VHH binders against DNA primase large subunit PriL (priL). Designs and how they scored, part 6

Target 1, 340 residues: DNA primase large subunit PriL (priL), of Thermoplasma acidophilum (q9hjd1)
Amino acid sequence: MILPDRKQILDRELIRRIADTTISGSGHSDGLSEYASIRKAAFAFVESAVLGDQAYSPIENAELAFIVWILAALDENIITARTIIKARDTVEKQLRLVEHYEDLEEFGSRLGIEISVFGEQIGKDHLYRIGVADFATYASRVTGSKYRLSNQIVREGYVYVDEDVMAKVLREAFVSFMFDTLDQIRKEDAIETIKSVLDDLEKIRESYRKAHNVRMIAGKGDASMFPPCMKEIIKNLESGVNVSHMGRLALASFLHKAGYSEDEIVPYFRNAPDFDENITRYQIKHISGEISGTEYTPPKCETMRSNHLCYMDDDPLCHREWMKHPLTYYEVKRRNRKIR

## First folded at step 16 (VHH)

Design b22 (from z3 with H108P)
Fold by ESMFold2, fold request of step 19:
Structure b22 (fold): chain B 340 residues (1-340), chain A 119 residues (1-119)
Amino acid sequence: as target 1 above (340 residues)
Amino acid sequence: QLQLQESGPGLVKPSETLSLTCTVSGGSISSGGYYWGWIRQPPGKGLEWIGHIYHSGRTRYNPSLENRVTISVDTSKNQFSLKLSSVTAADTAVYYCARETYLGWFDPRGQGTLVTVSS
């Protein structure tokens, strides 16, 4: 189980030992195979995140530590984001599997958040107590009315929440922990520390480019063919409802890959609060890779679900076992293929 | 809801320092996972990213401006600031402060403030 430990993550000598470990070139023992295993698992985790594989991938604190140094050395915003989101989702699954509520208190303490199990059981679940300031900070990052302060029990500066809300708050606090920790590592120091595995870093960059060089869908269709997730984002933007940054990225990258020009994409955002056409055009250029050199694709359906952006309801195509990607949905609809 | 507001002089003389402050309300600048950035748009030209700062004080700047730009943060006042030294007429622009997400999205942002460099 991941138990956040910033001092372990920032232990540069440990990271160097993990990076420098060789299997075939040594007569050493005492942790040599363990360090090689940690390094291999860390790279596999990052590559899995890059490829969009959201399958539960348990890792331990040592793997997490090495992952952070990989991210610092790569210094690629989208790779960092995908990896931290995968780690966030891994942590959330671990938090939901904890059998002893005292371990949740320890997890929160490691993140600087006071979480307490409330002493009276309601049904089969406990209520959890979180300070109102921490709740407001992290719950605001979770989409949905369930996570708003107005829908919680509030008493004397504390918010009382169920397990679902608690897990979402803690996972978002974990995201902050990851970025705070990553921020403390200079790229140049990370490169020097793990210099023996720089070829493996380049393999990660290549994996990203290969996985996200998705061809433009032939011919532009119309909005009736969009997956329900994109239709819902569009509806929310048109009504002036705040849409998360993941939702906006998902829509903009979807429209770009669906063959919409910058001029055609911009109007979808015109009713957003603080809309500015030139800023929106800049952001679209970043997503397309015209400015950053890094092209974005919309997240797979698994990631859309974990970010509360999936609205599949009764849509028969979304419920197909093989439907894994919003772009696949659009492609199938445009081809007028029969849906079983 | 989180809100950002630029403040500072709208007129700056050539060779002097442009100085703007962004005040954040409805949320804490000290919460991790976001960057606090400055963006500008010169009249008739495209938008230019100036740089950003993390709540720790760590900065990243547009390479074309980095020798003239300083971004700072005051977490106790929930503010971050821009200083651009040795300004010329080319620095006349609408300046925006914005929260930059880890996915590179600017949301929310201030309404923008025009800064004119003129003798």
Scores: ipSAE 0.621, ipTM 0.866, lowest interface PAE 1.5, mean pLDDT 84
Fold by OpenDDE, look of step 17:
Structure b22 (fold): chain B 340 residues (1-340), chain A 119 residues (1-119)
Amino acid sequence: as target 1 above (340 residues)
Amino acid sequence: QLQLQESGPGLVKPSETLSLTCTVSGGSISSGGYYWGWIRQPPGKGLEWIGHIYHSGRTRYNPSLENRVTISVDTSKNQFSLKLSSVTAADTAVYYCARETYLGWFDPRGQGTLVTVSS
């Protein structure tokens, strides 16, 4: 289990050792091998995150430390976001796998959170106690009614929660810890410290570029026929720019109505920092009516404007008084192409 | 519930400095894991990212605006601010402050404030 240690993470000498250690040296083979292994694992972790692989990958403390410095050196928001998400998820899984409650308490302690087990530990079904302030801070970051303070048992300044809720709270605390730690490392310093692995950093950048240049095989539909608002959303998704939930919904529903299949729609969302294929597919199925029984239609132009998703630019078709819906735009464009 | 609200003048003259403040309520800016950002939407155009600030004061700016933008944070007031210098008509937009999450979302964001650059 990872135990967050800011002092270790910020240990420049350790990081240098990890970066500079080459396997070819005839000397004490065992220690050199360990640093090389740490380095390799750290790069693999970041690379997997860049490629959108959010699968569970166990990491050690030293690996985490080096990952933070890789992120600092790269200084790419999307890479950072994806890597942090992957690390968060890894930590959450590890927390759930804890056999001894003392390990959970220690993890909390490392993050400045006081946690204690409530009652006799009989199996995995024990309650944990956490301070109200800590709970309020981190549980609020988790989506779901189960994690709201109003739905918890609160007594004498403490919240009593099960393992699931505690794992969610602690993972968010971990995320906060990661960002705070990362913020303490300057890019220039990171580059200098891990100078020996700059080539590997470039490989990650290349991987990132390839993953992003993967021309969203615009489904069979000519993206040239899409309204400017949808094009902009697509562009933002491709560039890793934050697209709102409504924007994503708008695009997904638009593509669905335009005749795109689930498999053709999913790729548009692959570059999102929080991309999860299963969740995306579920959402698409929901939008298509396959699950909900109700087919969703993209928002009207007015709704797009009110949600700050409208992009008209100088497109004369968008400026027509009768243009009131993104699908109308698409229909007009499709008809015009058939006539030519 | 975390809420953000923009405040500042709605009219700025060309060549002057646009100044806005975002007031955060229902949560602390000092909480780690989030950036506090500014975005804008010119009339008829898409959203443009201006920049953001961490609670430590570390900033990142849009390269296209980097020379004109200054973002600051006041943790004691639970506020962060935007300054955009040498404004032109092209800077006319609805300006939003937002919390930037590690999930890639601007959530929540303010209601926005229209700033018009006019002589």
Scores: ipSAE 0.343, ipTM 0.734, lowest interface PAE 2.0, mean pLDDT 87
Fold by OpenDDE, fold request of step 19:
Structure b22 (fold): chain B 340 residues (1-340), chain A 119 residues (1-119)
Amino acid sequence: as target 1 above (340 residues)
Amino acid sequence: QLQLQESGPGLVKPSETLSLTCTVSGGSISSGGYYWGWIRQPPGKGLEWIGHIYHSGRTRYNPSLENRVTISVDTSKNQFSLKLSSVTAADTAVYYCARETYLGWFDPRGQGTLVTVSS
């Protein structure tokens, strides 16, 4: 189980050792091999995150430390976001797999959160106690009614929760911890500290670029026929800008109505920091009516405007009085192309 | 519930500095894991990211605006501010402050304030 240690993470000497250790051709046996392994694992973790792989990957403390420095050196928002999400999910899973309640307590302690087990320590069904303030801070970041303070047992300034809720709370605390720790490292310092692995950093950047470029190409759609709003949403998604939920739905439904398949739509969302292919596919199936039985249409222009998703600028077609829907725009453009 | 509110003048003269403040309520800016950002939407145009600040004071700006933008944070007042210097008509927009999550979401955001650059 990962036990975050800010002091360890910020230990430049440790980080340098990890970065500078060369795998001497001889046998895996010596302490030097461990640093190399840590380095390799850390890079692999970041790379996998960049590529959108959200699969569970165990992380060791030293690996986590090095990951933070990799992120600091790269200083790319999307890479950071994806990596942190992956780490968060890993941590959450580990927290749920904890065999001893003391490990949760220790984990909390490492994050500055006081957690205690409440009740008889019989089995895995322990209640945990956490301060109301801490709970409010981190649980509020988790979606779902189950995690609302109003739905919890609150007594004498403490919230009593099960392991599931605690894991959610702690993962968010972990995220906060990671960002705070990352913030303590300057990019220039990170680059200098891990200068021996700059080539590997570049590989990550390349992977990122490639992933983004390939995804841009995969949007086979003649975007020239798309209304400005959809073009802008696509642009934002491609750039890793987190488009609003409404924006995403608008694009997905638009593409669906325009005749794009699920496989053709999914790539548009791959650059989102929170991209999950399964979720994305599910959502697409939902909007297509495959799951819901009801086909979703993109919002009207008025709705797009009200949600700050309209980018009509000086587009003559958008300024037509009769233009009321993004699909209308698309249809007009489509017809005009057929005539040419 | 976390709420953000923009405040500042709605009219700025060309070449002057646009100044806005965002007041955060229902939560602390000092909580890690979030950036506090400014975004704007010119009339008829898309949303543009201006920049953000971490509670530590570390900032990141849109490269297109970097030379003119300053974002600051006051954790004691639970607010953060935007300064945009040398404004032109192109800077006319509805300005929003927002919490930027680690997931990249701008949630929540303020109601927005229209800032018009006019002589």
Scores: ipSAE 0.273, ipTM 0.701, lowest interface PAE 2.1, mean pLDDT 86
Fold by ESMFold2, fold request of step 19:
Structure b22 (fold): chain B 340 residues (1-340), chain A 119 residues (1-119)
Amino acid sequence: as target 1 above (340 residues)
Amino acid sequence: QLQLQESGPGLVKPSETLSLTCTVSGGSISSGGYYWGWIRQPPGKGLEWIGHIYHSGRTRYNPSLENRVTISVDTSKNQFSLKLSSVTAADTAVYYCARETYLGWFDPRGQGTLVTVSS
């Protein structure tokens, strides 16, 4: 079980031992085979995050610690983001499996968040309370009206929430914990500490490049062929509804990969309440790799769901077992347009 | 709602230091997972990223400006600041402060403040 422990993550000597461990084929025990297993699991976790696999991947604190040092050495924003999101989703699943509220309160405490089981029940589903400042900070990062402060029971500086809202707040606080911890590790120190496995880091970069350079052959397409998730984001932007950062990135990267030019993408954002054309153009250049050096793709469907951006409803194509990516949806729809 | 507001002199003499402060309200600058950044738009040109700071004080700067730029943060005042030294007319621009997400998006941003470098 992951229980956030910044001191363990920052233990450079432990990280070096994990990185440097070898398994001798002539010996059957050297007391260090666990470190090799930790290293292998950490690299597998990052690799799966790069490939967009957001399925539950149980890891323990030692694997998480090594993952952070991998991310520090890579120093690649998109790989860091995808890996932390996968860890966030792993933690959320873990939080829903907790049997004793003391463990939940300890998890919150390690993140600097006071969350407690409310002794008097305000309603059937309102078993937890969170300080209003912490709720406002972390719930704002979760898409959906259910997570807005204006839609909560608030009394005397506390927000009273169900298990779902509690888990979402804590998972976002975990994201903050990961970035705070990562910030404390300098790239040069990370590279030196795990230098024995730097070739494996380059394999991760190549895996990202391979997985995310898929091009649509046909170029700009017909908006009627867009998946429901993208249509819903577009509808919200047209209505002046504020769309989350992840929703905006998903749409911009989708349109870019669908062959839309910067000039063609910008109008989709013009009705957003805070629209600024020059900032929007800069951000589109960022996702295209022109400024960042790294081209972005929209998240896979599983990640869209975990970020509350999936609007599949009863769409038969979205419900197919093999439909896992918004770009795949678009490609299938475009090919099937030719059917009489 | 989280809001950002630039403040500072609108006129700076050549060779002096341009100094701006961004005040954050409606949220805490010390919450992790975001960077606090400065961008600018010179007249008739596209936007240029200047740099950002994490609430810990750790910075990253546009390489073309890094020898002249200092970004700082004061979490107790919920503010972060820009200093750009040895300015010339080429530094005349609208300067924006912004919250920068971990994927490089600016949301929210300030309204911008014009800084003119003129003798």
Scores: ipSAE 0.609, ipTM 0.858, lowest interface PAE 1.5, mean pLDDT 84

Design b24 (from z3 with L103M)
Fold by OpenDDE, fold request of step 19:
Structure b24 (fold): chain B 340 residues (1-340), chain A 119 residues (1-119)
Amino acid sequence: as target 1 above (340 residues)
Amino acid sequence: QLQLQESGPGLVKPSETLSLTCTVSGGSISSGGYYWGWIRQPPGKGLEWIGHIYHSGRTRYNPSLENRVTISVDTSKNQFSLKLSSVTAADTAVYYCARETYMGWFDHRGQGTLVTVSS
């Protein structure tokens, strides 16, 4: 289990050792020194995150430390977001697998959270006790009514929660911890401290660039026929800008209705900071009605405007009084093309 | 419940500096894991990200506005502010302050305030 340690993470000497250690044939079965192994694992973790691989990957404390410095040196929002999400998810899984209450308490302590197991044994049916203030701070970051304070047992300044709620609360605390720690490292300092691995940093940047420049295989659809709102959403996604949930839904449902297949839709979301192929496919299936039984349509123009997703600018078609839906725009454009 | 409220003048003259303040209630700016940002929407256009600030004071700006934008934070007042210098008619927009999650989207925003640049 990862036990975050800010002091360790911010230990420049340790980080330098990890960065500067060359593969010495001595002591490890794989020919790598401990520091080299840590470095390799850290880079692999970040690279996998950049490529949208959100699979579970255990992280050691020293690896986490070096990852933070890699992120500090790179100073790229999308890379940071993807990496932290991956780390968060890893931590959440580990929390669910905790066997000893002492480890859980220590983890909480490291993050400044008071947490204890209510009862003698840690198990799926056990309750966990979290301070009300901590719960209020971090539970609010988790979506779902289950995580609202009003739906919890509160006694004597503590919230009693199940394993799921506990894990969600603590993962958010971990995220906060990571950001606060990362914020204490200046980019220039990070670059200087890990200067020996600058080439590896550039490789990550290149990987990122390649992943983001992957020209959306223009699905069967001519983007020239898309309304400005959808074009803008696509542009933002391509640029690695985090698009709102509504924007994503709008685009996915639009593309679906426009006749794009799941495989043709997925690439549009590959550059999202939180891209996960499995989740994306699931969402598309949900929107298409394959899973939910309900086919979603993109929002009306009014809804797009109210959610600040409308980019009509000087587009004459958008300014038509009868233009009320993004699909109408698309249909008009399609018809006009067939007549030419 | 977290609430954000924009305040400042609704009219600014060309070449002057637009100044807005966001007051946060129901939550602390000092809470880690969030950025506090400004976005704007010109008439007939989509949302444009201006920049954001961490509670430590670290800022990031839209490159297109970087030379004109200053965002600051006052944790004691639970406020953060926007300054946009050398404004033109192109800077006329509804301005929103918002909280940005680590995932890169805004989960809370103010009601917005219209700022018109006019002589």
Scores: ipSAE 0.279, ipTM 0.700, lowest interface PAE 1.9, mean pLDDT 87
Fold by ESMFold2, fold request of step 19:
Structure b24 (fold): chain B 340 residues (1-340), chain A 119 residues (1-119)
Amino acid sequence: as target 1 above (340 residues)
Amino acid sequence: QLQLQESGPGLVKPSETLSLTCTVSGGSISSGGYYWGWIRQPPGKGLEWIGHIYHSGRTRYNPSLENRVTISVDTSKNQFSLKLSSVTAADTAVYYCARETYMGWFDHRGQGTLVTVSS
């Protein structure tokens, strides 16, 4: 299980040793072989995150530590974001499988969050207690009325929550932990520390560019071909319903990759409660790479679901085992593939 | 209910330093995973990112401005600020403070404040 340990992550000498390890001879694994395995798993995790594939590769603290140094050396916002989201989702799955409450308390303690189990006075469905300030900070990042403070039992500065709310709060605190820890590593120091594997860093950048920066759908279809997730986001924006900024980014990047120009994308946002045309145009230029140099793509379906942005209902194409990306949905609909 | 509000002089003389403060209310500036940024829009031109700061004090600046820009944070006051030195008429703009998500999207912004550089 991933158990946050900032001191281990920031142990530059350990990271250098992992990076510099040569592959051991056939038939044996020892400490040196273990470091090579950690390094390989870390790179695989980052590559999986940027490609959006769902290949499972278990990681633990040592792999996570090396992943952070990879991210610091790459210094690519979108690669960092995708990798941390994948780690966040991995942590959430692990938190839901914890058998002993003491492990949850230790996880929280490592993140600076006091949690405890107090179910007797609240009832069986509210076994966990979190301070109001921590709840307000992290639950606000989770979409849905279930995670709003106004819908919680609050007593004496504490919020009493079920397992689902607890897991979501802790996963968001983990994201903060990752960014706080990453912030402590200078790019130059990361590059120097893992210099023996810089070729592998370039492979990650290349994988991203091949999968995302050139992925344009030739020509434009129309809105009837959009996946249900994008149709729902559009409907909510048109009706003035507040759409999360992940949802707005997903729509803007989707429309960009679907061949819509800046002038064609802006109108989709004009009924948003906080609409500002100039800021919207800047953000569209940012996701298109015009300003940042790095194009964005919409999140894969798994990430859309994890952020509560998937509205697949009974759509046959969305339920296909191989349907993993909103752009793939659009490509299929444009080519008129039969769904059965 | 997070809100950001710019404050500072609306008129600055050429060659002097433009100074703005953003006050954050309804949330803590020390929230990890967010960056606190400054953006501006000169009249009749596109919006320009100036830079951002993490609550730790670590900054990143637009390369075209970095030799004149200082962004700082005061977590005890829940504020962050912008100083832009040696201003010229080209620095006349509406200045916005904003919270930047780790995906690079601005999810909260101030109303903007016009700063005019004139003698």
Scores: ipSAE 0.621, ipTM 0.869, lowest interface PAE 1.5, mean pLDDT 84
Fold by OpenDDE, fold request of step 19:
Structure b24 (fold): chain B 340 residues (1-340), chain A 119 residues (1-119)
Amino acid sequence: as target 1 above (340 residues)
Amino acid sequence: QLQLQESGPGLVKPSETLSLTCTVSGGSISSGGYYWGWIRQPPGKGLEWIGHIYHSGRTRYNPSLENRVTISVDTSKNQFSLKLSSVTAADTAVYYCARETYMGWFDHRGQGTLVTVSS
């Protein structure tokens, strides 16, 4: 189990040792020093995050430390976001697998959160106590009514929660911890400290570039027929730019209505910092009505505008008075193409 | 509930400095894990990211605006601010302050304020 240690993470000497360890001998696999192994694992973790690999990968403390420095040196928002998300998810899984409540307490302590076990310590059916302030801070970041303060047992300034809720709270605390720790490392300092692995950093950048340059497999539809708003959303997604929930919903529903399959839609979201294929598929199924029973339609132009998703630019079709819906745009373009 | 509210002049003269403040309520800027950013939408155009700031004061700016943009944070007031120098008509836009999550998207934003650059 990862036990975050800010002091360890910020230990430049440790980081240098990890960075500077030379792999002696032709056999890359059998003789890696501990530091080399840590380095390799850290890079692999970051790379996997960049590529959107959601496979569970355990992280050791020293690996985490080095990951932080890699991120600091790279100083790329998308890479940072993806990596932290991956780390968060890893940590959450680990927290859920904890056999001893003391480990959760210790984990909390490492993050500056006081956690105590409440009740019988026998088995997994115990409650944890956390301060109201801490709970309010981190639980608010978790989606779901189960995690709302109003739905919790609150007594004498503490919130009593089960392991599931605690894991969610702690993972968010971990995220904050990561950001705060990263903030303490200057890019220039990071680059200098891990100078020996700069080539590996570039490889990560390259991987990122390749992953993001992968032209969206244009499904059955020609993106050239898409309205500017959808094109812009796609562009932003491809670039790892922040796309709002509404934007994502708009695109997904648009593509769905345009006849794209789930498999064809999913790739459009691959470059999102928070990309999760399973979640994405679930969302698409929800939008398509497969799960929800209600098929979603992309927002009207007015709604797109109100949500700051409209990008008309100089597109004459968008400027038509009768143009009120992105699908109308698509239909017009599609019809015109068939006539030519 | 987290709320963001932009404040500042709606009219700025060319070559002057645009100044806006975002007041955050219902949450603390100092809670970590978020960036606090500015975005704008010129008339007829899409959203443009201006930059963001961490609660520590670390900033990142859009390269296209980097030389003209300054974002600051006042944690004591739970506010962060935008300064854009040497404004032109091209800087006319609705400006929004927003919170950026670690997932790489904005989860909250202000209502926006129109800033017009005109003589």
Scores: ipSAE 0.166, ipTM 0.646, lowest interface PAE 2.7, mean pLDDT 86
Fold by OpenDDE, fold request of step 19:
Formats: structure tokens, C-alpha cells, sequence
Structure b24 (fold): chain B 340 residues (1-340), chain A 119 residues (1-119)
């Protein structure tokens, strides 16, 4: 189980050792091999995150430390976001797998959160106690009614929660911890500290570029017929710019209505920092009516405008009085193309 | 509930500096895991990311605006600010302050404030 240690993470000497250690010769047995292993694992973790692989991958403390420095050196928002998400999810899973409640307490302690087991009960069904303030801070970041303070047992300034809720709370605390720790490392310092692995950093960058480029190409949609709003959303997604939930829904529903398959739609979202293929596919299926039984249409132009998703600029078609829907735009363009 | 509110002048003269402040309530800027950002939307155009700041004061800016933009944070007042220098008519827009999650999306934003650059 990961036990975050800011001091360890920020230990430049440790990081240098990890970075600089070269596996000289067949003897896997020595401390040197361990550092190499840590390095390898850390890079693999980041790379997998960059590629959108959100599968569970266990992380050790030293690996986490090195990951932070890799992120600091790269200083790429999307890479950072994806990696942190992956780490978060890994940590959450580990927290859920904890055999001893003391480990959760220790984990909390490492993050500056006081957690205690409520009662002497031995097993996984323990209630944990956490301060209301801490709970409010981190639980608020988790979606779902189950995690709302109003739905919890609150007594004398403490919230009593099960392991599941606690894991959610702690993962968010972990995210905060990671960002705070990462923020303490300057890019230049990181680059200098792990200079021995700069080539590996570039490989990660390249992987990221390739993944993004390939995915950009895969969006086979003749974007020339798309309304400006959809084009802009696509552009933003491709660039890793934060697209609102509404924007994403708008695009997904638009593409669906335009005749794109699930497999053709998914690539448009792959560059999102929070991309999860399973979730994305689920959402697409939901929008398409496959799951929900209701086919969704993209929002009307008015709705797009009200949600700040309208980018009509100087597009003459958008400025037509009768233009009320993005799909209308698409249809007009489509018809005009057939006539030519 | 977290609320963000933009404040500042709605009119700025060309070549002057646009200054806005975002006041955050219902949550602390000092909480890790969020960036605090500024975005704008010119009339008839899409949203443009200006930049963001971490509670530590570390900033990142849109490269297109980097030379003109300064974002600052005051954790004691639970607010962060935007300065955009040498403004032109092209800087006329509705400006929003927003909270950016670690997942890369804005989960909260202000109501926005129109800033018009005019002589």
C-alpha cells in the first residue's frame, strides 16, 4: 500500500539515485536493481496514463516519488491530469483492499487527515471517523449522493463512514496531496535532477503526440460540414482544453445524429484528461438510445448559446434567422455538397 | 456551495490594463487539487482559456496571451485576480473566473462580466 511521504517524494537524492542508477551486469540482486525497477515502473505508469490506460497498476512509494518528478519535468497538463487520475484510482483500489484498518489510519495521517476506527470491531466492515471539515473538503469532490455530508452520520464534529466512503474521501485527499507536492517542484529543478532520463521523458512526450495525432486523424468526420460550435468543441477536445459536460454531450449527440458509430465517436474524446473508454462508450450508448431507449439530440442553438458553446462568429449560415439547430446546419451543408 | 464572482470595470480604454478579481465563497482556494482560472468569450466567438493559478501562486497562461496576462492569488482573501495589459478591441469579451479540477474541466464558474474595450 502506498503511504505517501512528502519528505520522501521531495528527496532529491533519492530521486537522483533512481534516475541515475544503471543496471550494470546480470546481477539483479543488488539495491541498484531496485532503483532501476522503480524507474522503469514509474515510467511505465506515466506512459500508460498518457495512452489512456486506466487499468489498475499498483504503485510503490518510491515509484510514486519518481512519478511526481517525471510529471514535474514534463510539465504537461494533460499528462499530469491523466497520471494523477490513474494514481488516484490505484490508490482508491488499494485503500479498499486494505486488510488492516491501521493502514487507513496511517494513510490518512500521511495526508494530514485524522482518521480513527470507530469501535473495536475486527474486519472490513468498520466504521471510520473523520473530522467534519476534512470530510466536507474532500467528499464534496466526489460525485454521488452517498458522499454528501447530509447523508452521513455526523456526531460531535465527526463523520462516521464506511470503508467505501472513506476510500473516496482519501483518494481525493491524495490528489490534493499530489498536487501540492508537485507544486513544490520546479520544472527546471526536476529536469536537472532527473537529467539522466531525459530521453525517456521525450519518449513519453512522443507517445503523447502520437496518441493525439493518431486520434485526430481517426476522427474521420468531414468536419467541413460541421457547425462552428461542434468544430470548436472538437478542437478543444483535441487540444486538451476543458470542454464542459454539456459540450461533450452536444458533440456526442451531434456525431451520433450525423451517423457516426460508437467507434467513430469515441476517438473524439480520447484526448480528454479524464478519458475513460468504458465510461465514454457507456455515455455514447446512452445518448444513442441503445441503453436508455431514448435517442438524444444535440442542444438547440439557443441552448448552445446559453451554455457558451456557440461559436457562430462570422459564419453566414449560423446567422440565418431560420438556423435554430446544429443539425440543421449540418443538413444544409450536406445538401449543398451533394448538389456540387 | 462554491460560488465564484467576478468583479471589476466593465469598460477599459485601449492600451490600458484590464483588471478583474474573482471572489470565491463556499470553499477555500487553499485547498489543493484545483486550479483557479480565467476564461473569456468574445461576442460570437468561443471560449478562450486565459490561464490559471494554483493556490501556491504558480501560474500557467495561454501562450497567445502570456506576455500580457498576469494572474495572482490572495489566499487570505480567498480571491484571485486577472490583469491583461495593452488591451484592444479584440479583448472585448465576457470574462469568467472558474475553478479547474484535476481532471481538466471547470466545475464551477462565475456568472461572467462583460468587459468592453472602447475609446
Amino acid sequence: as target 1 above (340 residues)
Amino acid sequence: QLQLQESGPGLVKPSETLSLTCTVSGGSISSGGYYWGWIRQPPGKGLEWIGHIYHSGRTRYNPSLENRVTISVDTSKNQFSLKLSSVTAADTAVYYCARETYMGWFDHRGQGTLVTVSS
Scores: ipSAE 0.290, ipTM 0.707, lowest interface PAE 2.0, mean pLDDT 87

